# Ledger of designs, part 5: VHH binders against Probable aspartoacylase

Target 1, 295 residues: Probable aspartoacylase, of Acaryochloris marina (b0c2k7)
Amino acid sequence: MNTNHIRQVVIVGGTHGNERIGLYLVKKFNQDSSLLFRPNLTTNCLIGNPQACKENQRYIETDLNRCFIKADLDNHLLGRHEEKQAKVLHEQLGPKGNSENFLLDLHSTTANMGLTLILVNDHPFNLHLAAYLTHHNPQVRVYRWTQENQENAFVSSLCQLGFAIEVGPIPQGILLASLFKETETLIHQTLDYLEQVNRGASPPLPKTLTLFQHLEVVDYPKTSNGELAGMIHPQLQGRDYQPLNPGDPIFLTFEDQTLFYEGCSTVWPIFINEAAYYEKGIAMCLTHKQDISLK

## First folded at step 4 (VHH)

Design c2Y (from h2 with T54Y; framework vhh_8h5u_2)
Fold by ESMFold2-Fast, scan of step 4:
Structure c2Y (fold): chain B 295 residues (1-295), chain A 123 residues (1-123)
Amino acid sequence: as target 1 above (295 residues)
Amino acid sequence: EVQVVESGGGLVQPGGSLRLSCAASGFTFSSGSYAMGWYRQAPGNQHERVAIIYSGGSTNYPDSVKGRFTISRDNAKNTGYLQMNSLKSEDTAVYYCARGYDILTGYSEFDYWGQGTQVTVSS
């Protein structure tokens, strides 16, 4: 079928169990499905990692949001908790790479990401929807994380249509009512768009989309022993999506030495000081801010 | 089960050479966009990455081992290798191999880890 008709919307919350907003939105919607009802749209909600959610932890054995490589999904010998759970989700949402379903994967972050749409492909439908959402919601930002001929391992890669929604700043393991309500509003705006598409009455779109294209990952400063040697500089903390210029402060060492950004051009850092990324060697992701034409 | 198993560690004198092997079972490196990495941990140190081979075959090394260590992978044998030359006392560590994913060009995350093999460089 063509991309002017969405067969099903699937909303996944609790892919990481300590990211509580997505979990409790899914629980709310499952308790009263009338809240998401649209006459020309079928919407289903799933909890990605129920055991991690029960324990209020990111994961039990491994990161669920790395388990969706096609070869791993087909490998019956991969039997850790999240690898088994990924196969369950693949049965419900697959086959991987289908275009029949629209998938929202709900996440939250300690970084000041606002309401971020994470795009892992360049499908025109996703770009048009992102433009619609950014036009109607000034807190929405679009982070594009695409690489040609590289398979994506995320839950959101199970379907061609859709994206991850990353909301913050919020500490791990808690709820914030304002951010919860803002996320719920964004979900309803997304469903309203999809309902209009299914009725054959696509909403007017902006002529351009502003997005933040991934460039590189930056790690924290380390000692000669490989130990953490510094922190995000106070002047950078919480300045996600704001320009970082050559010579601007980036880190503060434990010995009170300021380290400066030594790149050759202005960049836009995001996922600054994300708690879960300390184990991954990520202090921030650097991006370029771009305006793209939508016709 | 899915695992990677290191072999080839041991005692070697300064200036010597040693080749580590990393045998994969339960998956194949050629079946997906998998990377393979070698890490080491010496007493008092955190894990240090010493070599990566990306899914496309390109390699990367930190300055501490560049020119002395060479990572390779034989997809037909489903085995990775770390050739270590001109060994120094500072190279003494437990060496781990790991399966990784190329998340982005130049950035990989690692999931399945071996048990480690001890390399001791001393007289």
Scores: ipSAE 0.640, ipTM 0.851, lowest interface PAE 1.7, mean pLDDT 91

Design c3R (from h2 with S55R; framework vhh_8h5u_2)
Fold by ESMFold2-Fast, scan of step 4:
Structure c3R (fold): chain B 295 residues (1-295), chain A 123 residues (1-123)
Amino acid sequence: as target 1 above (295 residues)
Amino acid sequence: EVQVVESGGGLVQPGGSLRLSCAASGFTFSSGSYAMGWYRQAPGNQHERVAIITRGGSTNYPDSVKGRFTISRDNAKNTGYLQMNSLKSEDTAVYYCARGYDILTGYSEFDYWGQGTQVTVSS
């Protein structure tokens, strides 16, 4: 059904403990809840992985942002630290897939992602809000994953409404005041939209939304024995959301050989050289830039 | 406890065959939410992926084993398999089974690993 009233907004920071901006925004808002006050909106803030935040580490035993598969949430035998924490969050924010609540999951990245909204579903409400945010804040980019018959494992998948906010570039484990303030402004712009929805006064929307649709994951060059064999090319480093054409440099090997993009058409790479993704075999995600029409 | 346990390794001559088994306990592949993978590690090497089967049944292999190895799973027995044919001395490694999940089309991550089973290919 159509969404005409949001019961509550939940802002989660510190899903990864070394992504400090989200953690300290949540701490700031919990210290003074009046900062997020809107008369027709209830907003609550949570720390996703308190122990990882205390230790300034991405996770303790496993990645919390992979623990939200329904079968795993229902499995009492899964007892690693983050699996237990995911069950706590599911009890508080679930049931998984509810549409009464709106969930913001705050993340930061070493990649030059600017202010990115990560949409893991095609809910019209999320697309309309993304269009509103990009219209009022030109720094905002929208990255979308369209998946058929695939369950999402991320904490943001607990609710149908909402998305992850990914901000960068920032080294793991630190704060950067300018990016912190830009993220806080984006949160307030989101709450302003949701407040208007709850008052029955939907804001005017732009006619189109520009978004970056996920195409594929690219790994680093590897040796035959599986070892790292190269680095992101200097001409690609930090060029998130910029066109990558067939024949453009993509990697530089340790032997100073340039490797070139061998795809058949122009793509837009993102999450370039993300530090946490080395363990995951992700050098970048390739996307297609497209404009969609909004009704 | 949640675990996967490998079996079926051993010594085999070049050109021979082995069938590895991966028995799951504490979860079921029949949930439709899990991928399964086989990885190997030879002394001095990093872990190398040798086969993946997605929750939907799609399979993927690197060129080094494509056409020689076949991954499968029997959801009723809660067991995965790796059929290895035309074995070469270069296939000598400890073979690991892993439980995983599909994040994106063409991309899976793995979170529960077995202890491994030794495969030695020599005369």
Scores: ipSAE 0.657, ipTM 0.858, lowest interface PAE 1.6, mean pLDDT 91

Design c3Y (from h2 with S55Y; framework vhh_8h5u_2)
Fold by ESMFold2-Fast, scan of step 4:
Structure c3Y (fold): chain B 295 residues (1-295), chain A 123 residues (1-123)
Amino acid sequence: as target 1 above (295 residues)
Amino acid sequence: EVQVVESGGGLVQPGGSLRLSCAASGFTFSSGSYAMGWYRQAPGNQHERVAIITYGGSTNYPDSVKGRFTISRDNAKNTGYLQMNSLKSEDTAVYYCARGYDILTGYSEFDYWGQGTQVTVSS
């Protein structure tokens, strides 16, 4: 029997202000908290970056979802808008690395990510919950990325328990009712699991979890002067989580030349053509699809 | 305040050398898993990555400077460096240092950029 008691579930929306689904779900739930009620679970919602949300922009001065390194949180001299906001969130949700709180960070993407759970640690609780969610919701994909000896800077790293939910495709700055409703359903499925945990129950789990393990980042083709030289190939656009084989088209240059994937084995690209990642030099993340044992 | 400040730029003849410094204040490189990077921009060109050194000490360079430039860090002095040898006219640019951190294997993100230091390679 799982004996972990979740003191509080916190749902954060609007960590990026132009990712409107998470923002409006949090606003909906704050307007009527009875919608999230479970007898053995305390659930609170908050807006990660209120000013960015008001301006319908990803961030004001810097990316809030990079401000949660412990040394930065402890540094009172870091005074940019999002650094100050990160300290407020840390005061409410911390200390960083606690196991008593469960943190759910809501995001949306222009990439065809569907319903994605982003795991930044290998905590067994998170893996078991991911398996539960994928079993009950076949649309859910699990993206795992952890780096040895490297602290994670994301909001979701404030707590050991929890993950980010990334939903798409959706243009930044708008709402899409179908995706909004699918995200809301996923949140309720998550809360149902956590309620069972707090009652001391063990929800039935699959024997295995399929996940997509991060391998590497691919940048857009660049000129010798560092300028953008091409676009995601039409045959790759929107094919997140689908196999990309050696020799498959990956980019189309502005001169109408096709560039091909030059890797040695099949990979599964994700975050394809994400608008916010142009400034980051990310055309896509490559993953390996793998099944892990849970027993 | 938290900042990184570049110094050591100037005018140098082709084939010459310069050492750029990146002094951090308001934070220490050893207090977190911070990377440091050097970037440059010349008029008419995009922002080009020149060198990266990770928290673990791994370095990376584009082919344009590999073998000529060396990035290093001195945590005790809270300063990073870019040693530039065999300078060419094409190395003329404003050089920026930045604080960063590794997000994923093979990928570092940078925040807290300096204002830049001008390097001019000309006779």
Scores: ipSAE 0.629, ipTM 0.848, lowest interface PAE 1.8, mean pLDDT 91

Design c6R (from h2 with S58R; framework vhh_8h5u_2)
Fold by ESMFold2-Fast, scan of step 4:
Structure c6R (fold): chain B 295 residues (1-295), chain A 123 residues (1-123)
Amino acid sequence: as target 1 above (295 residues)
Amino acid sequence: EVQVVESGGGLVQPGGSLRLSCAASGFTFSSGSYAMGWYRQAPGNQHERVAIITSGGRTNYPDSVKGRFTISRDNAKNTGYLQMNSLKSEDTAVYYCARGYDILTGYSEFDYWGQGTQVTVSS
């Protein structure tokens, strides 16, 4: 591990207001900060979009988790609710791209993502921590979302260290006690790792990390008029992180026709049938399962 | 205040050409990882994607316009363009430009939309 000391951990919940687990974990921790106490670590919690949380909606005017492009943060003419909120968060957690803070951004999804770490960079510290967490929690999955020569717009991109935690499946606007407790446990394990790093007693790490590398986005079938023409196939629904082979069913049209995956090789779909992504033209993200070497 | 504005629409006969412009104000396309897209909507239809150009200059077109339409950007003028050649009656629609973000490799999301410009292809 090359990182010697973490100055501050920031846990953000309620970046999307209808993703209630992150919101209520932050509220719990703010009511009793002793729950997150570690003697060699400073941990603070923030609610990303308080107004969207109050209204139990994903956002008020625009998606907060798209507002963190540096040029947008510096643009005083961008004044929609979430654009203003992003500037507040940037002032507190920035400058964008710093290595001073470790940032956890808490999210939930209607897709069967289980417990997922979403990495937006290849920082060795994040890869080593992801390996530690997956070794101790075999149910945890790692989705790597990196783009060469492109800036990431997410809250989690404000800091070099950290990632998003995506948990599901859960309907928008509700809590599930099991996922709430699993997410809380994952947060504590993350803090325990950071505490050991700050004590100079970095925990032993696996030699490899299994991750799911982003390949492409697949949209729903559409009519010639741009209207929705089909649904996720019943045989694919809820099979996030499971192999999808050429010729496997992928969609069912409203006329009861099965459409088949036409790719040339096996892929691993994720974010299958995510409710918030219908407006975005995303039926699923396709990934490649990879083992990477760490040492 | 941050906006994109379309211009260049009009009436043209089948086989003709038009060039649409998309002027940005309140932001600069070259200052961030911004994509630009063109969409169209004919009466009674939903929005159809026509062309995308990413922050890195990669372009994408549906088969219905591929080879006939060309999307481009002029960063010095902070303006995007859609060159439309060999126009057909089926191309009749209101054309919208939009500012977007490159979110995933090969995928852009769009957030700031123009008011549209009418293109009519008929005699």
Scores: ipSAE 0.668, ipTM 0.864, lowest interface PAE 1.6, mean pLDDT 91

Design c6Y (from h2 with S58Y; framework vhh_8h5u_2)
Fold by ESMFold2-Fast, scan of step 4:
Structure c6Y (fold): chain B 295 residues (1-295), chain A 123 residues (1-123)
Amino acid sequence: as target 1 above (295 residues)
Amino acid sequence: EVQVVESGGGLVQPGGSLRLSCAASGFTFSSGSYAMGWYRQAPGNQHERVAIITSGGYTNYPDSVKGRFTISRDNAKNTGYLQMNSLKSEDTAVYYCARGYDILTGYSEFDYWGQGTQVTVSS
């Protein structure tokens, strides 16, 4: 992958307006571009959803991070705020699926995700970079969100190279200095790798990469009339990336009844109790932990 | 204008059948990773999902309707359907069609909703 030359790195913050770490990192870097300088790399930053950021809300009319299906981008009849904004971003960063630019999309979560790279494709460059980052930063986890023959709707899918960085836990609408600094460090480690690639010198890599492959989404327990019937169990809260075994507690009902995980094998839950996902019917995403070969 | 419009609701006897239609305009279901879903709302209840079909043809149903309801899509007509068999009084609700997009196989999010069509199951 050391023969690939990265033409431009684009760092997007504020794709969701109440995810403040990415927004303020972009603002910081735009105030002093020398902070991101590398002699063989061109890095630019932008705000994904300026109006949502101004209002400190996830979105105005619809979720921007669902607007990047190619057919929707080409459809002039889709004219809600975020659909129009997606077309602006597509003009700037597209065409969708280009491979010379690297796109980094910054997000934060109320879930205990730590420092997570969200990969939406299996491009070898992204896998090698993820391995580099996990080797040099042991806090980093890799979540692979891929499905065969399915187009991804996320901002990060605009370019073949790159991924989303998801950091947490942090309440919506606020900043946390320690997590802000850890995210900034991860960005610099990413740029250092890309600078080395552009110089024609790929860094040494581990032989394997541990990643968490998406399996399925689990919703909260609901009443017969569709109302919320329970909460994440106290023994599961904050246990993102930890094993969940058949028979382990998963939910606590409002009547103080424990519900147990009834799957047939151990899984690794993530995005546990994410505040923005209540409207989506997601209590957690279940993953399979696996090691992949990089040779 | 991008929209979905339901039709085919009405009054039916218990044990009867109805076929609901969902006509899309301003977009084409076959042109992207679009899902289509059917939801219902009875008086005093929140919206309940009754069926989804993904761009890849995967379908999902809650236990309350599984085996009785079948979701399908006709790409040539740009129309989705809900075939409802063995109808019960508990199926009485306003039925809504929605356009979604597949985030992952087996999970879809919905953002364009129809106005609804009333289904009444009564003697």
Scores: ipSAE 0.656, ipTM 0.863, lowest interface PAE 1.8, mean pLDDT 91

Design p1 (from h2g with L102F; framework vhh_gocatamig_d2)
Fold by ESMFold2-Fast, scan of step 4:
Structure p1 (fold): chain B 295 residues (1-295), chain A 121 residues (1-121)
Amino acid sequence: as target 1 above (295 residues)
Amino acid sequence: EVQLVESGGGLVQPGGSLTLSCAASGFTFSSYALAWYRQAPGKKRELVAGITSGGSTVYMDSVKGRFTISRDNAKNSVYLQMNSLRAEDTAVYYCARGYDIFTGYSEFDYWGQGTLVTVSS
């Protein structure tokens, strides 16, 4: 257990400034640090992008949550607001890939994601914690966003231990009390697990974990000039984590034509119709639902 | 400051070959995936080929065996070698930068202005 002792837990809110739940949870915890107290944990909270939070915008110049590639962090020529902020966070939380710290990155989405853990690596600690959280909170879904030999650019990739918490659906720029409280409960459940680990306890774990493995992104229908030509089909809207079969409706064009999913097998779409992803050409992420053995 | 500049497009006869080049600047080229997209008149923009930072490749089914994507990290360039060209390959070809092509988050945040390829007798 001493090899998995957590030196510090860092909770980051406001990585995106218009994702208000994480921001105000961090503000709440910084106002009264006793709320997160555990005898064998040191927990600190910080705001990822203070200027974007002040302006209630996702970002100022570029997406902070794409600025954490190690080569970019070392590149002094990259000087946009978020590129500079990423270097500050790297100095505070790095070096990138350390295993003594646990990093929790708080996000919210307009998509019907419920309570989602976004894992960017296959570290056994993260898989075991995800299994613990899904067992104690059945509303929790686990989305794995990994590729062998490809570095991850997210804030959560600064540490080997930890993940992002994505909560929704919620419009950008606002708070919802129920979702705020559910997120706070999930944070406390996470800290309870880490406290047990630091005490040298082995929390009982399920034998399996259900997760949704990222396969690919799907763009909206576009015109010959690259302009938006359609919308998420009404029969797909809000069906995050539900099966999408070949031949099922996927888009509705502005001319009222239904477009159908042309894949060869059933997939599970998520981040359906996420507002921030329109600028990126992402209508949804397709996943494969898997049950993995934890031994 | 991030720039992707395509070159090598033109008019070619069916069965001919072209090599497209994309010169990149303003970022750490070796850390990113690069892709070629195309858009034909009246069609949506589609992924033709992609290459990860590690050199793994992906191709759309209709170009497999005919097109080859490659990268030269020392020259900050990505290439698309197009052989056995068909009329259906006529399109504007775009170079794009992203983080991943196969699995994980695949998002292209910078695009070139495009280069026209016309396959006609």
Scores: ipSAE 0.000, ipTM 0.341, lowest interface PAE 12.7, mean pLDDT 88

Design p2 (from h2g with Y105W; framework vhh_gocatamig_d2)
Fold by ESMFold2-Fast, scan of step 4:
Structure p2 (fold): chain B 295 residues (1-295), chain A 121 residues (1-121)
Amino acid sequence: as target 1 above (295 residues)
Amino acid sequence: EVQLVESGGGLVQPGGSLTLSCAASGFTFSSYALAWYRQAPGKKRELVAGITSGGSTVYMDSVKGRFTISRDNAKNSVYLQMNSLRAEDTAVYYCARGYDILTGWSEFDYWGQGTLVTVSS
């Protein structure tokens, strides 16, 4: 398909109901669509999980952002609240893997992620746009999240073009005006790029893109009974995207013992101490910082 | 209802072999990653092996070359072939379902009840 013309931009907020910035940006834009107007671009906004948003909860029965596997979308027997909602979104935005729509999925995190683009594929269009955004907004980070032979289950995987925007740090269930405004600015910068593309313009791009490639996850220290035995070390808390070297402090046990990073090489941790990940046994995601050529 | 049911555990001598099976129901099996965890007395639960929906595998270092994870989508089953068993492999083995790449092998929403493997002379 022709990726030089975007038929429609879709902005999804409230995929997780307690991530309020995305929800209220979508509500703002739906109340006055002129705010997102571009002459050569069609932009629509929608709320991913309306019921979770009403209840100010991440989800009702299961995580919506894990329901977009093609086989699950085609399985009419999967009928939990979010599984049904995923099928509704698939009808509106699909078929899965299309290149007609550009999809932004808005999220927030308790981790010090700043403004993060989460890429779930290596489509050249997405890489070029990420480079444009990082050049014009140096606080933007790019997290790449790809694995060979594994289908992605996220809302953002419904379309080949687009990505998730993850903003933080912010507690679950609240708004923070500065982060709200920064997210809104990033959305407008994205739309400006897409408008230029639809006009047939070629926005100038940097020669390289710095991104953070997913490597692995790390769990909290646990007791023999599987209970929490420690916390993120004070010297690591909030140091998302900063280097973690072998021998650096990583955890502090409840008995005041420091545990050290035992990996063989420097890594860049992200999603440090994310509140929603305690139930999943994730203390942080480790990444490798790399520069890629765009030529 | 999502269910994972382990079988195949038992008593074996050091150097012996055992195959664990996990039968899954209540979800689209082929779309999910599956993993084997184990928990020995006095130890935390640890990842032994994992297999993605596409068939890519991950192993803990102490079992590499000895254990093999596989899946059969037609039978909704995942298997752990365990060779050259050691006393240190004695544990309750759990089957778990996962579904994304962010968490690697740690984001699991459903677990089996476990099957005991005892390696002793």
Scores: ipSAE 0.000, ipTM 0.263, lowest interface PAE 14.8, mean pLDDT 88

Design p3 (from h2g with S31R; framework vhh_gocatamig_d2)
Fold by ESMFold2-Fast, scan of step 4:
Structure p3 (fold): chain B 295 residues (1-295), chain A 121 residues (1-121)
Amino acid sequence: as target 1 above (295 residues)
Amino acid sequence: EVQLVESGGGLVQPGGSLTLSCAASGFTFSRYALAWYRQAPGKKRELVAGITSGGSTVYMDSVKGRFTISRDNAKNSVYLQMNSLRAEDTAVYYCARGYDILTGYSEFDYWGQGTLVTVSS
């Protein structure tokens, strides 16, 4: 059976203007649309924040990737640059929560995230595709950012199907050829899966998926007046996806004092020392490593 | 020079099987996608099956479950195993090379000369 289950795939790059890999992949694909062609799949690319991309900045006035709460999208009085841009994207890709489009949002990070899929829901389709991708590309990690009864604000939450691809480590504002090529390969692997689904073929899937479930964020040590008071500990730097045990070093103060993780159980930190998260009060995200059974 | 040479075509009765082979030369075989197309008299050329450098496959609806595409990078060859053949499968079958890491299925720049498959009672 030819199901045509997915009406279109939309690849968004440059949601953050200084994350250059996604921007230049989208530019490459828009310049030569044959590069993404599959007979039973319609794929379109767009640039999320063109002005931020032009200026090689994360954003102009506010973080675009926090503007997609439904109440904010419906509020015509919110008129900063990115709030207006979010409404344009919502008009093109919405309504929020539709299941006909597959949305792929390309990002890069200074943290040692490797190739990460960021899932904002537990839709079975996304879980099965993540399992397929991790099976065929063992360097891929899956991070699920879900919270019960809390709406997600990311551009990837506009559609039920899809996720963000986060690649690193890479300094913001530059390109790395190897990471660019790895990201491009992952995009093609994703499109190959979707093409097979639309053809009515069911790709063989593993029975389990390992993922990292979001638990909480941890801020940097701060003084009583809110000033930064310490740094990621040298023994934790770059150890994204590795276990952090109670009593392990977590921060080093400017006075050369080690602070230790005081949690009750082992966790897996990610987005360690992400440059863009200093303004948000996020030193790392803590996760729990889970093996889930696939239906 | 890039060359693709098909073989394995012939006359077969309905319900029979054939294996088509395509031998490639003149390029780094493992870096490219390969595909089988067919063209029947009075019809346009259509994609039957494709395989990427990484081994991902695609098939047209009418051949799913009956045809299997595979590749052997050590032998610079791509194969189409055709089972449960029908009269409607009668066509000239063409091997085609596409860009692998960038394109997948969309653009095929070199074609073989074709091999005839005839399915008749």
Scores: ipSAE 0.000, ipTM 0.092, lowest interface PAE 22.0, mean pLDDT 86

Design p5 (from h2g with S53R; framework vhh_gocatamig_d2)
Fold by ESMFold2-Fast, scan of step 4:
Structure p5 (fold): chain B 295 residues (1-295), chain A 121 residues (1-121)
Amino acid sequence: as target 1 above (295 residues)
Amino acid sequence: EVQLVESGGGLVQPGGSLTLSCAASGFTFSSYALAWYRQAPGKKRELVAGITRGGSTVYMDSVKGRFTISRDNAKNSVYLQMNSLRAEDTAVYYCARGYDILTGYSEFDYWGQGTLVTVSS
């Protein structure tokens, strides 16, 4: 697909209703669309899950960010709240896999993720934009999560171009002015890049991109009955994107015993102690820090 | 309405065999990973076997070589062939629909009602 011209940018907030920064950025931009204006770019904002936002809950019946499998979108028999909402969004933004639209999905996390771009594909346009953003904003980290033989179910997968922005740490259900303003700045930097592309300009790009490649997930210590048996170790809490070496503390049991990382090599944990991931059995995601070449 | 309906459970002697079936409806079956979990009284629920939409499989160590998971996309069904059954295999077996089973991350959003397997002499 030709990526020389982006016809539309869509900014989605409130895909999860208790992630308030994205919701209120979208509300701000919809109240005054001049704030996002660029002469060669059409930008629209929408709320992904209005009912979950109204109730200040992550979701109503199921996670909206798992509803965007093409076959599910085509299946009129799937009728849970978020499955119906995904079909509405697909009518607005589809067809799934198009390259004319750029989709930006706004999220927040209780984990110390800072400003993270979540890439679910290796499209060169997305890699080049991520490199541009990390060069101009050193706080930005890039997390690549791709799965073999599995279609991506995230709202960001509706378009080939785009990614999710994950910001934290922030408690669920609240706003934090500093993260709100940093997220807004990152959105404007993204739009500035897309405007330059649409003008036929070639922004200077770094030769390499540092990213954190997903390896595996780690669950909390559990009892034989499946009950929680420990917590993130105090020495690991908030150390997202920092090296975790073999023998470093990883968990503290309720009996005050330290459990140690038993892997054979250094890894970089992220999404440490994310509140929404307790129900998923994820204490953290382990990654490898990689430098990749750009053309 | 999404439904997963298990069948094939029952009483069997040690060393015997059973085939569990899970019939799915209300969604596009071929787009999902499917798994079998089990739960015995006083024990946590555990993943027994999983199969991706492409047919790749994962197994719990204690059942590897004895159990085989398979799927039939034309019939919207997933199966668990259980051979050389042992007393410790006694449990309620649940069928589950999910998205990722190969990386140790399992996110299952629909579950069947379960089918009881009792291995006893």
Scores: ipSAE 0.000, ipTM 0.373, lowest interface PAE 12.7, mean pLDDT 88

